# Miniprotein binders against o43075, part 13

Target 1, 293 residues: o43075
Amino acid sequence: MNALNKIPFTRALYHFSRFRSFTTSGWIMSGHNKWSKIKHKKSANDQARSLQIGKLSQGIILAVRQEGANPELNMRLATLLESAKKISMPKSGIENAINRGLGTAGSEGSQVHFIEYEAMHPSGVGLIVEAVTDNRARAASSIKHILRNHGASLSTVKFLFSKKGKVEVNLPPEKRDSMKFEDVLDDAIEAGAEDIVNRPKEYIDEEDEGEFLILTEPSSLNQVAHHFRSKNYEIKDSRLIHIPLEETAIDVPAKDSVREDIQKLIDDLYENEDVMFIHLSILNSHFLPILDE
Below, E stands for the ipSAE of ESMFold2; O stands for the ipSAE of OpenDDE; V2 stands for 0.75 times the mean of E and O plus 0.25 times the DockQ between their complexes.

## First folded at step 6 (miniprotein)

Design r4 (at its last look DockQ between E and O 0.01; V2 from the best seeds 0.00; counts 0 for: pae O 14.4 > 1.5, placed apart)
Fold by OpenDDE base, look of step 6:
Structure r4 (fold): chain B 293 residues (1-293), chain A 83 residues (1-83)
Amino acid sequence: as target 1 above (293 residues)
Amino acid sequence: SPEEIDRLLDKILELYERVMKLRDEGVSPEEVRRLYEEILRLFDEVERLQKEGLSPEEARELRKRIQELEDKVRQLEEKLRQS
């Protein structure tokens, strides 16, 4: 039974055709986005590494709090631990983060909070800013300040999004030359995924990005991620995301002033230690490397 | 020329990707760090010169430094293939 019939081939093709239209709209990673990523990695001075470690720590805390400390069951935690390993995060830092997530470390004053800030940019781009902080007041003040500096204001924008699970995978190393998209699609269907996107190679800029983006129901995220892991896929990321609704998503061309403005806002937000992730109501922003994590 | 800057940037990016691959293939973190730091220095310099303008002399020097880096990367790649 041709698995192509179950996930509308139209969506993969639609995404592929939209990928091609995005290639024409210039939101293609102009060398500038690749370089911005390198620039952001360039702050990997001790400060950027510290920021990365901090963000990973907060991410680990949050992941553990949400889904427990078992990386075999918590795929988000597993991916974060792998990322922590890649950057040589101290084991003590990882352990401390896990313990804080379990609530076993620190006084009541060390409680970490997850907060989503909803904002609207003057361009009409909605933002959901995920923050993890031990100081809600500080985080709110800082994030609001950044938003205001870019003309953005707090606004309800969740209606512009659909909450989904995201699993990013690379092909099993042993099958890189033999597996086709159809095989990955079959695995996605078997896993209970909702959708799958094959990222064009030109859009895979980060070592941490997967070639395939698998969308899931939020409740199915861990199951789908585990399924892919069990099939020896390289899991690059596993998280809940807010996918922009196509009907209201802003199509921003690569060489648009709006893009530059949004990029600056995002950059400033990501410099904040409490900011973990940013969702944009920009068309295909969930799979296009518009946002360097 | 803007075209020369683009060529230099493309080459630096290529080297970055190659160095990251070397990292993933088990090259020593210390060596990867050294190469990465040089890539970053080159990148900063090219970005600066993109704004200020690139002289033929600066372009020659950058090409030379990039070539030296490429030679180091190539040597590491060859060592890995022999192991």
Scores: ipSAE 0.000, ipTM 0.218, lowest interface PAE 14.4, mean pLDDT 77
Fold by ESMFold2, look of step 6:
Structure r4 (fold): chain B 293 residues (1-293), chain A 83 residues (1-83)
Amino acid sequence: as target 1 above (293 residues)
Amino acid sequence: SPEEIDRLLDKILELYERVMKLRDEGVSPEEVRRLYEEILRLFDEVERLQKEGLSPEEARELRKRIQELEDKVRQLEEKLRQS
């Protein structure tokens, strides 16, 4: 393996430097499961739990359909099952979701559809809204309505992004005090990763966020994730993402009304049962928080 | 009827997905962009008629327009397969 050829030395140093200098700006990343952050105090609420269970079910169905039902081979499924256990999702619900993903005899419920809705906000920020739904018309009409309420509209924006794999990890607990960034960088190079970013601990706001973000080619996602697990890292997240292209990404200063407007839009979208994840064409949106609380 | 509107929207959105895939593959980008815009116009029109009421004549006209759009999408999908 020539992993060294996959991670440019200057890109690693650039990301580290930018990450440090961007810390005081307070911009919050578009988070996976933003719902859990917004309703943190209400996470034990029956309504919030029911919404999360529904989204986990749809995520499991999709993950199984894409890469099968073996969580040792399907890292996306493995992370979803961990989340399901943390909220005490019933085992019967988990099994039903797996069976629906496989399409096996005796499975219940209609199939789900994965849809990416592309939209543009008046500020010039592009959005890719991932939806998983068993009803296209309901999802599309609801999402379009939410977008309209915020002055946004459906528009092609995928050209503002590059598709990548993202693995988020925490250091092995027993090595936390002895491991340094250089050790993680060496492991990333060995795994064949494309890039690595160190997230300051104060900006770890979501359950699926880790101390380190590992970027990969889409086809290498599972291989890289399994390599880090084999080194006893805690895998917080493993998924495909749309990362904003630096040349066109919007750099929005902290304490700007645009950030508040985008946060309101994102909050409304994540309250929709069909919305799973939102990508933004905002510089560093996958690494730093959107708003400073 | 509500069932007719749901069928129209489902077909329009299925075509949305197919056109976005054509865009991703880079086949005839300007023609694909025009199809995308036509799909959004149809989506808006069906939602307006849902609010105002959908007559049998309007439903027939919408199904014809959707079929014409699908025919164009199939032509581009065939072009992609041959490339």
Scores: ipSAE 0.491, ipTM 0.829, lowest interface PAE 2.3, mean pLDDT 78
ESMFold2 (binder alone), look of step 6: mean pLDDT 86; pTM 0.839

Design r5 (at its last look DockQ between E and O 0.01; V2 from the best seeds 0.00; counts 0 for: pae O 9.6 > 1.5, placed apart)
Fold by OpenDDE base, look of step 6:
Structure r5 (fold): chain B 293 residues (1-293), chain A 83 residues (1-83)
Amino acid sequence: as target 1 above (293 residues)
Amino acid sequence: SPEEILRLLDKIFELYERVMKLRDEGVSPEEVERLYEEIMRLIDEVERLLEEGLSPEEARELRKRIQELEDKVRQLEEKLRQS
């Protein structure tokens, strides 16, 4: 029996219904970590590599803080370590990042802090800005300044979101031509995933994005990620995210002025050294990019 | 029957995958969008029919629409193969 026969029909349809807001108008960049943005903007020069190493270091610090320093148990850390290996990040840099994540950084390392800034844009779009910083006062001042420049203000907005696990995967290279979405859906069900989204290729703008977005309960994230890894999927990302609630999410059409305003805000935020990730209370923003037109 | 609805849904998903492949192979965004919109309409109809029940007449009409979509997809696939 095909997996589609095992899922309540409502669930299969729910996966498809999420694409109803799919417009061919080119959605570019939402929900990308700062790491992804840096990869795209800067050619393979030493400066680009240095920035990449810096962002991986911050990612490692955060991953270790959230889920510990064991890559066998922390799939996010495992993925980051693989990325670090791909760019030939120095082992000492990785070890330092892990130690900073554990809070065991030697006397010379300023304590790194994870901070979530909650903000509301005048459009009604809520933002959760994840920052990793060694200077809370600087980060707060800079982020507040950027928010203010776009008319946004600090506000409680977590009520607009549900916290979930996210695993982004590509098909096993050996199965790219033979494996169907139904097979991935079967694997997601077997893994204990809550949901699965097949990203249209035009929405896969980043090398670090997966074709399939697997949503999980927060506690199931590592289990689901391990399951997909065991089946030889390429794990692109594994992390906890804030998913906008459908009931309160803003539906921002591709050519909406609000989208342009939000994109400018996001761009300015991602230019900040301490900003790592931004969650938006925009419908489907967790898997659909926000258009830079 | 629930089994018939599931078969129809499987066919719709198959067509979706084929349309996504056509997109990847360079079919015009406008044509892909039209096919996608039809897929979404078919899904909406299947959802409605699950809630209300599927009559033999509705099942026949749905199968007809799916077949028409399949024919369009096949025509595009053939055009792409000949280009």
Scores: ipSAE 0.010, ipTM 0.299, lowest interface PAE 9.6, mean pLDDT 78
Fold by ESMFold2, look of step 6:
Structure r5 (fold): chain B 293 residues (1-293), chain A 83 residues (1-83)
Amino acid sequence: as target 1 above (293 residues)
Amino acid sequence: SPEEILRLLDKIFELYERVMKLRDEGVSPEEVERLYEEIMRLIDEVERLLEEGLSPEEARELRKRIQELEDKVRQLEEKLRQS
């Protein structure tokens, strides 16, 4: 019975309390959120649109590889297809991305590789860099070069992280004024979620960030996402992530130059066309931004 | 020569991916660690030769080392299949 796997009430309160105690925005953000800020700097540049389409194509490939090509069963793919429509991404490009995610076939194009590069920064911060590329040698060379420019190097760091599912949601619009956190917590428990974090409004700064971040066991990701969808929540993001283990996560002071160095490194990495997501072994980096609003 | 270096790098990072999978599956941790270290040494060697230029003899030696590494990786992958 799935009910036996639901988060106990005391466990949910424990995790919520720990997240609530971290209120500063001096932490380095990770994942897709940073890319949106770079796009704002070059919004008038048509090169930015080409890169935007490329990243969206890579996102579709990854989503299909992980959860299949059926948008009714793959919530991440459904949200990516919505984004593709908003930017008028060519239908042939969408079809090609889906086919590449499904196949081992080198049909009309190059085979696509999904790679996680593990690296360590001199500060002791570990990085997992997720890449999607049709050219393994180019991606590896570029990423290694960027790492070396910042004093980082390839190193095994996956043991500093835990793999989790992440669902980011907004409240149903019709219930926004009447719903309390306890109502969302109840919905998360019913869905089989592991944890929930209420993101302060001032720290929602990307299109794929929600009012609530729900954590799941990896195998429960789709189940949890569909449960929230069935309750009319707006799904902002649904994907697998690497979360820093609390016992080994680095707690870098907000005004430390290390934070600026790390931000520069992840900025450079995200400008690489093959880089999709970056995970850091910095405490709470999976949900807190670096900037205080 | 640049095309040859790209082929060497492609193979080395393919083996990187395979070794990291073996690590994740817990297959022979000591041997996997040794394979990882050899991969790192090969990456550094190829990077050095990119700056200095790669001779046909050096390319053949690197391919031999990479083949020996792949043979060891296949041996461990076969051990995983049997369990």
Scores: ipSAE 0.614, ipTM 0.874, lowest interface PAE 1.5, mean pLDDT 78
ESMFold2 (binder alone), look of step 6: mean pLDDT 84; pTM 0.817

Design s1 (at its last look DockQ between E and O 0.33; V2 from the best seeds 0.00; counts 0 for: pae E 13.8 > 1.5)
Fold by OpenDDE base, look of step 6:
Structure s1 (fold): chain B 293 residues (1-293), chain A 83 residues (1-83)
Amino acid sequence: as target 1 above (293 residues)
Amino acid sequence: SPEEIKDLLKKILELIRRVYELKRKGVSPEEVLRLLTEIWRLLLEVRRLQKEGLSPEEAEELRDRIQELEDKVEQLEEKLRQS
């Protein structure tokens, strides 16, 4: 009995085999940038911009609190600052967010809290809702209200997920036409990444999303992000994520009513100012297949 | 040895290249995806063993699996040449 048959397949790859045709129908996957989702819904509205700025501000505060205020060392902060620049966020707002993250904002700055809300949808889809708020009571009330409106209830669901690092990258602009997937894969190997996923072009918002998703051990996230940056990749996102375990992940077909229900729930959650990120226990919720035609 | 692991990784990367070339030549997306999935599983296994250590027996088993994939890819390449 070949010893190789006992090697626990790192389950990340099994996500490749069950790719049902991602029908082009506007499924906004969990794990997209929250601001991208807001942009698509409300692109021309001052309210949408205000919400985006608010969420970026909260993101900056959290990033600074977790890994410091140096964007050369804190790749998540660097990415958030670039996003802030793209939407023309006021410099004063960025500085205020950094200062709040450092705890140097004057006595009037309410303490910002990171909270994960765990919920189960009636479909069996588990949700982890990341919130960053200066008002825990408000955030809890609002998020619980949205969850209830969609029939979801608070439940422990972290057991449905594995924590990983994610780096989203685009190819170096100067190499866009010359680099192949094999080159990116080699760079991922050199970086010490766990896995790489190519996102189909039809699902890429070039402003906010990367063509390649690099998966890492949580402790390796910054190292891998720095490696890709050193190779002149465009870093679109760098964060810790919750990846669904394959065994318990829900396979939601593109035309399933469950998909529509979950999409509405996600949309309502992302409209909340305190909601930063949503993880779903849906198969491929964070990753798109390589070669879905 | 680190050199053996590097050699295995190179062979795997070459397989990936060949499979993408098959895609460009009109091999079905399903077959391409199957091959890529097998290759990726092998890649992750090699990466795991790179961290844990690679025995000579494990190295030989990995080489055999790579060769089996190479043979499959070659068969597809030959079928495309004959069509």
Scores: ipSAE 0.025, ipTM 0.493, lowest interface PAE 5.2, mean pLDDT 77
Fold by ESMFold2, look of step 6:
Structure s1 (fold): chain B 293 residues (1-293), chain A 83 residues (1-83)
Amino acid sequence: as target 1 above (293 residues)
Amino acid sequence: SPEEIKDLLKKILELIRRVYELKRKGVSPEEVLRLLTEIWRLLLEVRRLQKEGLSPEEAEELRDRIQELEDKVEQLEEKLRQS
């Protein structure tokens, strides 16, 4: 057993009350579900929608390059297409992104690159910033600038995390009242999942967020995701993530100014067009949804 | 053997069901957390041994750990029946 990769699902139950207290105070701890947060607020305007479309386009291009254009075989693409539908992304934009992902030598668009930037905030919180960009110099320059504005700097922090696969699911609609946690656990065992976490329904938006987080070894991600789809679960997300190691993760900073600074940093990073996702070395930040005040 | 792994997983699932029933009937969150944490660690160990192979000695050790948990759960269930 590798203790560094072990995450007890009962940790979510223990921290449930603590996250509830933080959301009452208006604290927002993590950016794991930035896309869902934007939709939940219903604060979309022309700039916000344009940013979402741009990020979805980059995500689709990358997903198609990595696993092909068939959403029946490419679960990451399938979830991105569903997100595009929810924000009414134009069909022509979706088709263009898919075609760019399918490109050959001399294809219709620029190559996209997946890059991870490691950084440390002065509070001791480590960040891994995922970027997808067709311009490495622009991404590096803008992300470094944002980090510097908040007193953070590039620094090796991957040792504070372990890499896992994450599949977020909701129960099949026809079984929502009849299935119990034990049934989901059975399906997770059959799929070869490493871990399962249940988030209380009253703290999630089932339209955008998965009630169950299924954790996998990275190499098993696609196998597990397809298994749950074969059982008619609604797949809300399927991706690789960095989970904070329990031994080195910290609680949310208690001081209001430090907490506010971290939130502003996260918000500024997500406003950057190349930034797709941010992982934090905050205890259990990957398990619970981000809740607004 | 594969049959031994299935038996262990079935027992673990039954323990989880019983602990959630204890929670529904008012057992404290602290007690539920302790039981589920131990049960989940046991599940992860069985999954690891499913990949690596399970010796008879390892199977017996896991059965003993499961029995200890079953005894703890039974004690709590009896306490609830008396309340």
Scores: ipSAE 0.000, ipTM 0.242, lowest interface PAE 13.8, mean pLDDT 73
ESMFold2 (binder alone), look of step 6: mean pLDDT 84; pTM 0.815

Design s2 (at its last look DockQ between E and O 0.90; V2 from the best seeds 0.00; counts 0 for: pae E 12.3 > 1.5)
Fold by OpenDDE base, look of step 6:
Structure s2 (fold): chain B 293 residues (1-293), chain A 83 residues (1-83)
Amino acid sequence: as target 1 above (293 residues)
Amino acid sequence: SPEEIKDLLKKILELFRRVYELKDEGVSPEEVRRLLTEIWRLLLEVRRLQKEGLSPEEAEELRDRIQELEDKVEQLEEKLRQS
């Protein structure tokens, strides 16, 4: 009995052929961090850079709080530090963020909070909005206002999702021309990953996006990320995510008005300074292969 | 009518809000999930009918189903107030 049939990866291989070509022009930008989105706006404006630095700072604070200040052990922190380097974030800002994450930065008033806001849109799309804020009351008021403006209501929606680890990687630069998807699959299996998705090139718009999306059990995230790093993969992202359950995920076709409505909501949420990440109960929101039944 | 569908959607979203608040009042996560799933199915049906067209008979059926859910939620809210 071929060992290949027991690996959840057989689903990935079978679904690789069924990537519905979402036309790039219609893809809902879900499952992206705020700083990557800001980078796309190419506004060389000092304000956009300041906002990016602010978001990276918040991300660093959160990463340090959750998994410590050692980038060799905290792959999420390592990724954020690389992103900070790419945008030439001041060293003092990075150090301050690390110190705030460690709780060594002084007054009670500087405490950063991680909050998940759950909402239901009139379309049936559930949202989990991740926020990182020093002011819970402000964040709650602002996010609730945006949700209401789009007709969304606060609701428990985690029942529409499964919590997973996500590692986004690019091939080792030295193997870019020689390495095949099968080789990456073998590495993912060896790492103890749950699934792997090859992101279509047309969806790799961001410098922070990986060509391969590796799904893991939440507890295995760091192990899998370290394994890929040890094999000289470029780690683009490493985080916990909420993946829509296939059974309850909404199929939003590219030409559906719902897509436009959700995109507007996402855009308004991402303009909020406290919003870091948005999860949607939409099929392929995290580039998961749609099981076309 | 488009207006009837809008009213149904408003009621459904209000049910989501009410059930969300019940979670904070100590209703079991399992019961909350069950209710939310039922409301979600109803929402999908309304959205389907919004695209296909809503007959008066379908509108009445949906109103009845919404009312049944509202009654269930109200009963839970009342039980929580008495506890």
Scores: ipSAE 0.037, ipTM 0.347, lowest interface PAE 3.7, mean pLDDT 76
Fold by ESMFold2, look of step 6:
Structure s2 (fold): chain B 293 residues (1-293), chain A 83 residues (1-83)
Amino acid sequence: as target 1 above (293 residues)
Amino acid sequence: SPEEIKDLLKKILELFRRVYELKDEGVSPEEVRRLLTEIWRLLLEVRRLQKEGLSPEEAEELRDRIQELEDKVEQLEEKLRQS
């Protein structure tokens, strides 16, 4: 067996080269959630903010249920709490979400259910729609309706994706001018990461997006995230994702009408309160926006 | 013609729906994956020909490939009925 293929540095270099080659072919980002954040511009409105608070609440409930209420041990919760603070989510709302995750709400507090809906768009693009909902029937009906309005339907599409861990980071503030990419690459290799992508600054659009996207095996996610925290990186996000398999990912040219059709579909889906994330079988969609000039 | 493309796409999307139901009924994941991959490649080819223009020969070939997939799906559906 070739030991170089088993060394994280060699693996990261191989994946980096492949991502660099794809930056000339098109720009699409899977899991991009334009509606879930208060942006630094005045583009947010009251409906978008209310929707974002609701989604953050659902995310906190789920994170606490999965890994507990201690943000020093639960990196997913830590990043959600930072997002909630940045949009000035009320402290009482945060505490309520944590208590619901712990199971301390004593009345008609709704259970939340994590559900993945698999769908196929007529263009051949597959979608995995992650939902967190207190009403499975409502979520299913609403999501099916949105899909049908766009000519799409429920279909098995997970075969188009690979499950990975994702850590989004910014450089440590005290080292922003002194650190080079190779330093970040070295840290990723030491952490046991599978791949690293340097995101163009103009495409850092959401609060859970960082200067660097670190890909991991799913079982290594927590280890990698804590390694970067121990090196004083700012952790923007830490989660499991579905990334498009290279051999079946669709390369959608920038001016193709398919990009606009898909963007309209995902915009409609993200307006649904139960929809948390959407993964697409589009080339490079895990780190670049879907519709780009 | 545009009408032929619409008919082909309708059949392909129905195949996706039927295979989705087979997955729910307990057909092996490997068989489901193989069917979905073939249907997906066919969808992409129809979309390419929609942009480039569809000849009568190409239309017949696509209909034959769709029929082959429909036959495979029907065989699996019948197998489930006989259980």
Scores: ipSAE 0.000, ipTM 0.322, lowest interface PAE 12.3, mean pLDDT 75
ESMFold2 (binder alone), look of step 6: mean pLDDT 85; pTM 0.824

Design s3 (at its last look DockQ between E and O 0.07; V2 from the best seeds 0.00; counts 0 for: pae E 14.1 > 1.5, placed apart)
Fold by ESMFold2, look of step 6:
Structure s3 (fold): chain B 293 residues (1-293), chain A 83 residues (1-83)
Amino acid sequence: as target 1 above (293 residues)
Amino acid sequence: SPEEIKDLLKKILELIRRVYELKDEGVSPEEVLYLLAEIWRLLLEVRRLQKEGLSPEEAEELRDRIQELEDKVEQLEEKLRQS
């Protein structure tokens, strides 16, 4: 039967099911958020807090560089500032991060470089590593070293990805018990979103992960984010990401050793002070965890 | 035109829901796969035209294609009721 043979069963089910609420998680891999990895480290309370402040500062710098310092126009900055307030980040630290993003800090350490490193793992998985660094040579050297230790190397891989906007949201608190996926879908269509995915509750343990992931064209990101905010949704994340192209994305089996190898590489990269975000050419890696939790 | 696209997308999503109900009720995999493939082609076309702009002629063509699929789904639903 030609039609059935032309549509791979697993891939076709995921495409058709994105208009249905997910109620059971499959064996698939997740997207990566540097902020969420800080939460899982078992370290001294002072070290954990210092690491969180450092990563928030890095995020603020990037958001300001990309979209400016006005939180009413820069939803990513607004979200980061709220997170900074939750952990009581000093106001002077927030102001310094904003100034460094604008390039007006006036210190030698205030010049910050935003660099994307492209790499290929021996398994055929491509990686885009976003770095925020005050020393390009150190970042390149340390990232290459980590890649080499895992058998990977710098290589052009951006052609394996598409740039999209991502907005992650939780339902409005007053409507949490009454709203259904169909209601969120209606709001996403009205906002002009490109796609919507309901994240299974098992995977909503990261601070910046929401119940629903909304995909947009890059130029529509702020419009969509503001629309959901105007409807009293809680915005957990709003930023540009690299999403694996379906035609070339790798579907790694859930219990394959490749997943464990990639997770170790990702963990080592995120421990590097210059690394901020990592994107993978693995199917659905932008919204589901790498390892089943 | 944005309102027109919203209406088209709602119809397409309802078709998907109805086809999954047909699948659950035991309609043949060949019929379900054909319908889903056609509906997905429609969804991608509507999303493309959402980005590029939708002319009245294109909107009417999409409505006609949706109507054809609605008719096919209804025929299968009626067949199920007569079982």
Scores: ipSAE 0.000, ipTM 0.245, lowest interface PAE 14.1, mean pLDDT 73
Fold by OpenDDE base, look of step 6:
Structure s3 (fold): chain B 293 residues (1-293), chain A 83 residues (1-83)
Amino acid sequence: as target 1 above (293 residues)
Amino acid sequence: SPEEIKDLLKKILELIRRVYELKDEGVSPEEVLYLLAEIWRLLLEVRRLQKEGLSPEEAEELRDRIQELEDKVEQLEEKLRQS
């Protein structure tokens, strides 16, 4: 009895079924992409572009530090490099980020730190704020200030989450009209994925979001991402994430004031240069945007 | 036959689509979940049988189960039209 048949794809459907009909067009910018959120702020502002480049640089540094500088082996790095290319990030900036990740940056290479800040919002929503910074003291002060301004306090919240791999993919361009969900499901099973979610088209508002969200064991992330890449899927994202546990996740209904409060907090956090990603203990926040009614 | 399996898969995918539409139309999450769970069980069974071989009897049983789900979905669609 092949262990492959235990992929609880029923959970993906279960997650989808718990989505209340979002009648309203407002997206809470959930922490799906650290830089796409900045891109939606009118690209015409040099400051927004600088912030986006900065976040990509930090992402590259972190990806290289964690899994090496080979984009053929490090799918997260490959995805980040494609994103960097898409925004025309200077080659020197990419090279510098890689070198900083390798720790080979010269005397000016301040040590880059990865930090997770755990916080609880008054609503009961837990947050994990991922930061990458060369100034830990600055980052800590700034992030704590933002959290306090929204009434959030530092608290252990990792128990509200399960760590997983996430691969976001689009169908191969040549197969968009012919390939069906069942084919993607087969590829996910073959790859050794844990789950797959097909995002409704209306929930794909970010250019860097994939149509399919593939969940993996953390150790299988690169293997699964590579498998999809080998099958000519467009890899939109590949990363480790914290998935809210269903038992403790907050169900934030549409038009809940909590959504607005959380959105403001997220927005302020993402405006911080050191903040890379935000995980929320909101039900389904890892694969669907929180829609404002 | 491979054609029968393809037909079953097609029907299952259509059911999935219809159930998602029901969800968007305001069918209870619990009913949607139940239907989706049953549909996925069928999908998994068809996939299993695709690998192992599908007998005519198994194909008929699967068709009957699909029809039962189609009937349930149709009943829900009709209720929505009447509301």
Scores: ipSAE 0.012, ipTM 0.308, lowest interface PAE 8.5, mean pLDDT 77
ESMFold2 (binder alone), look of step 6: mean pLDDT 85; pTM 0.811

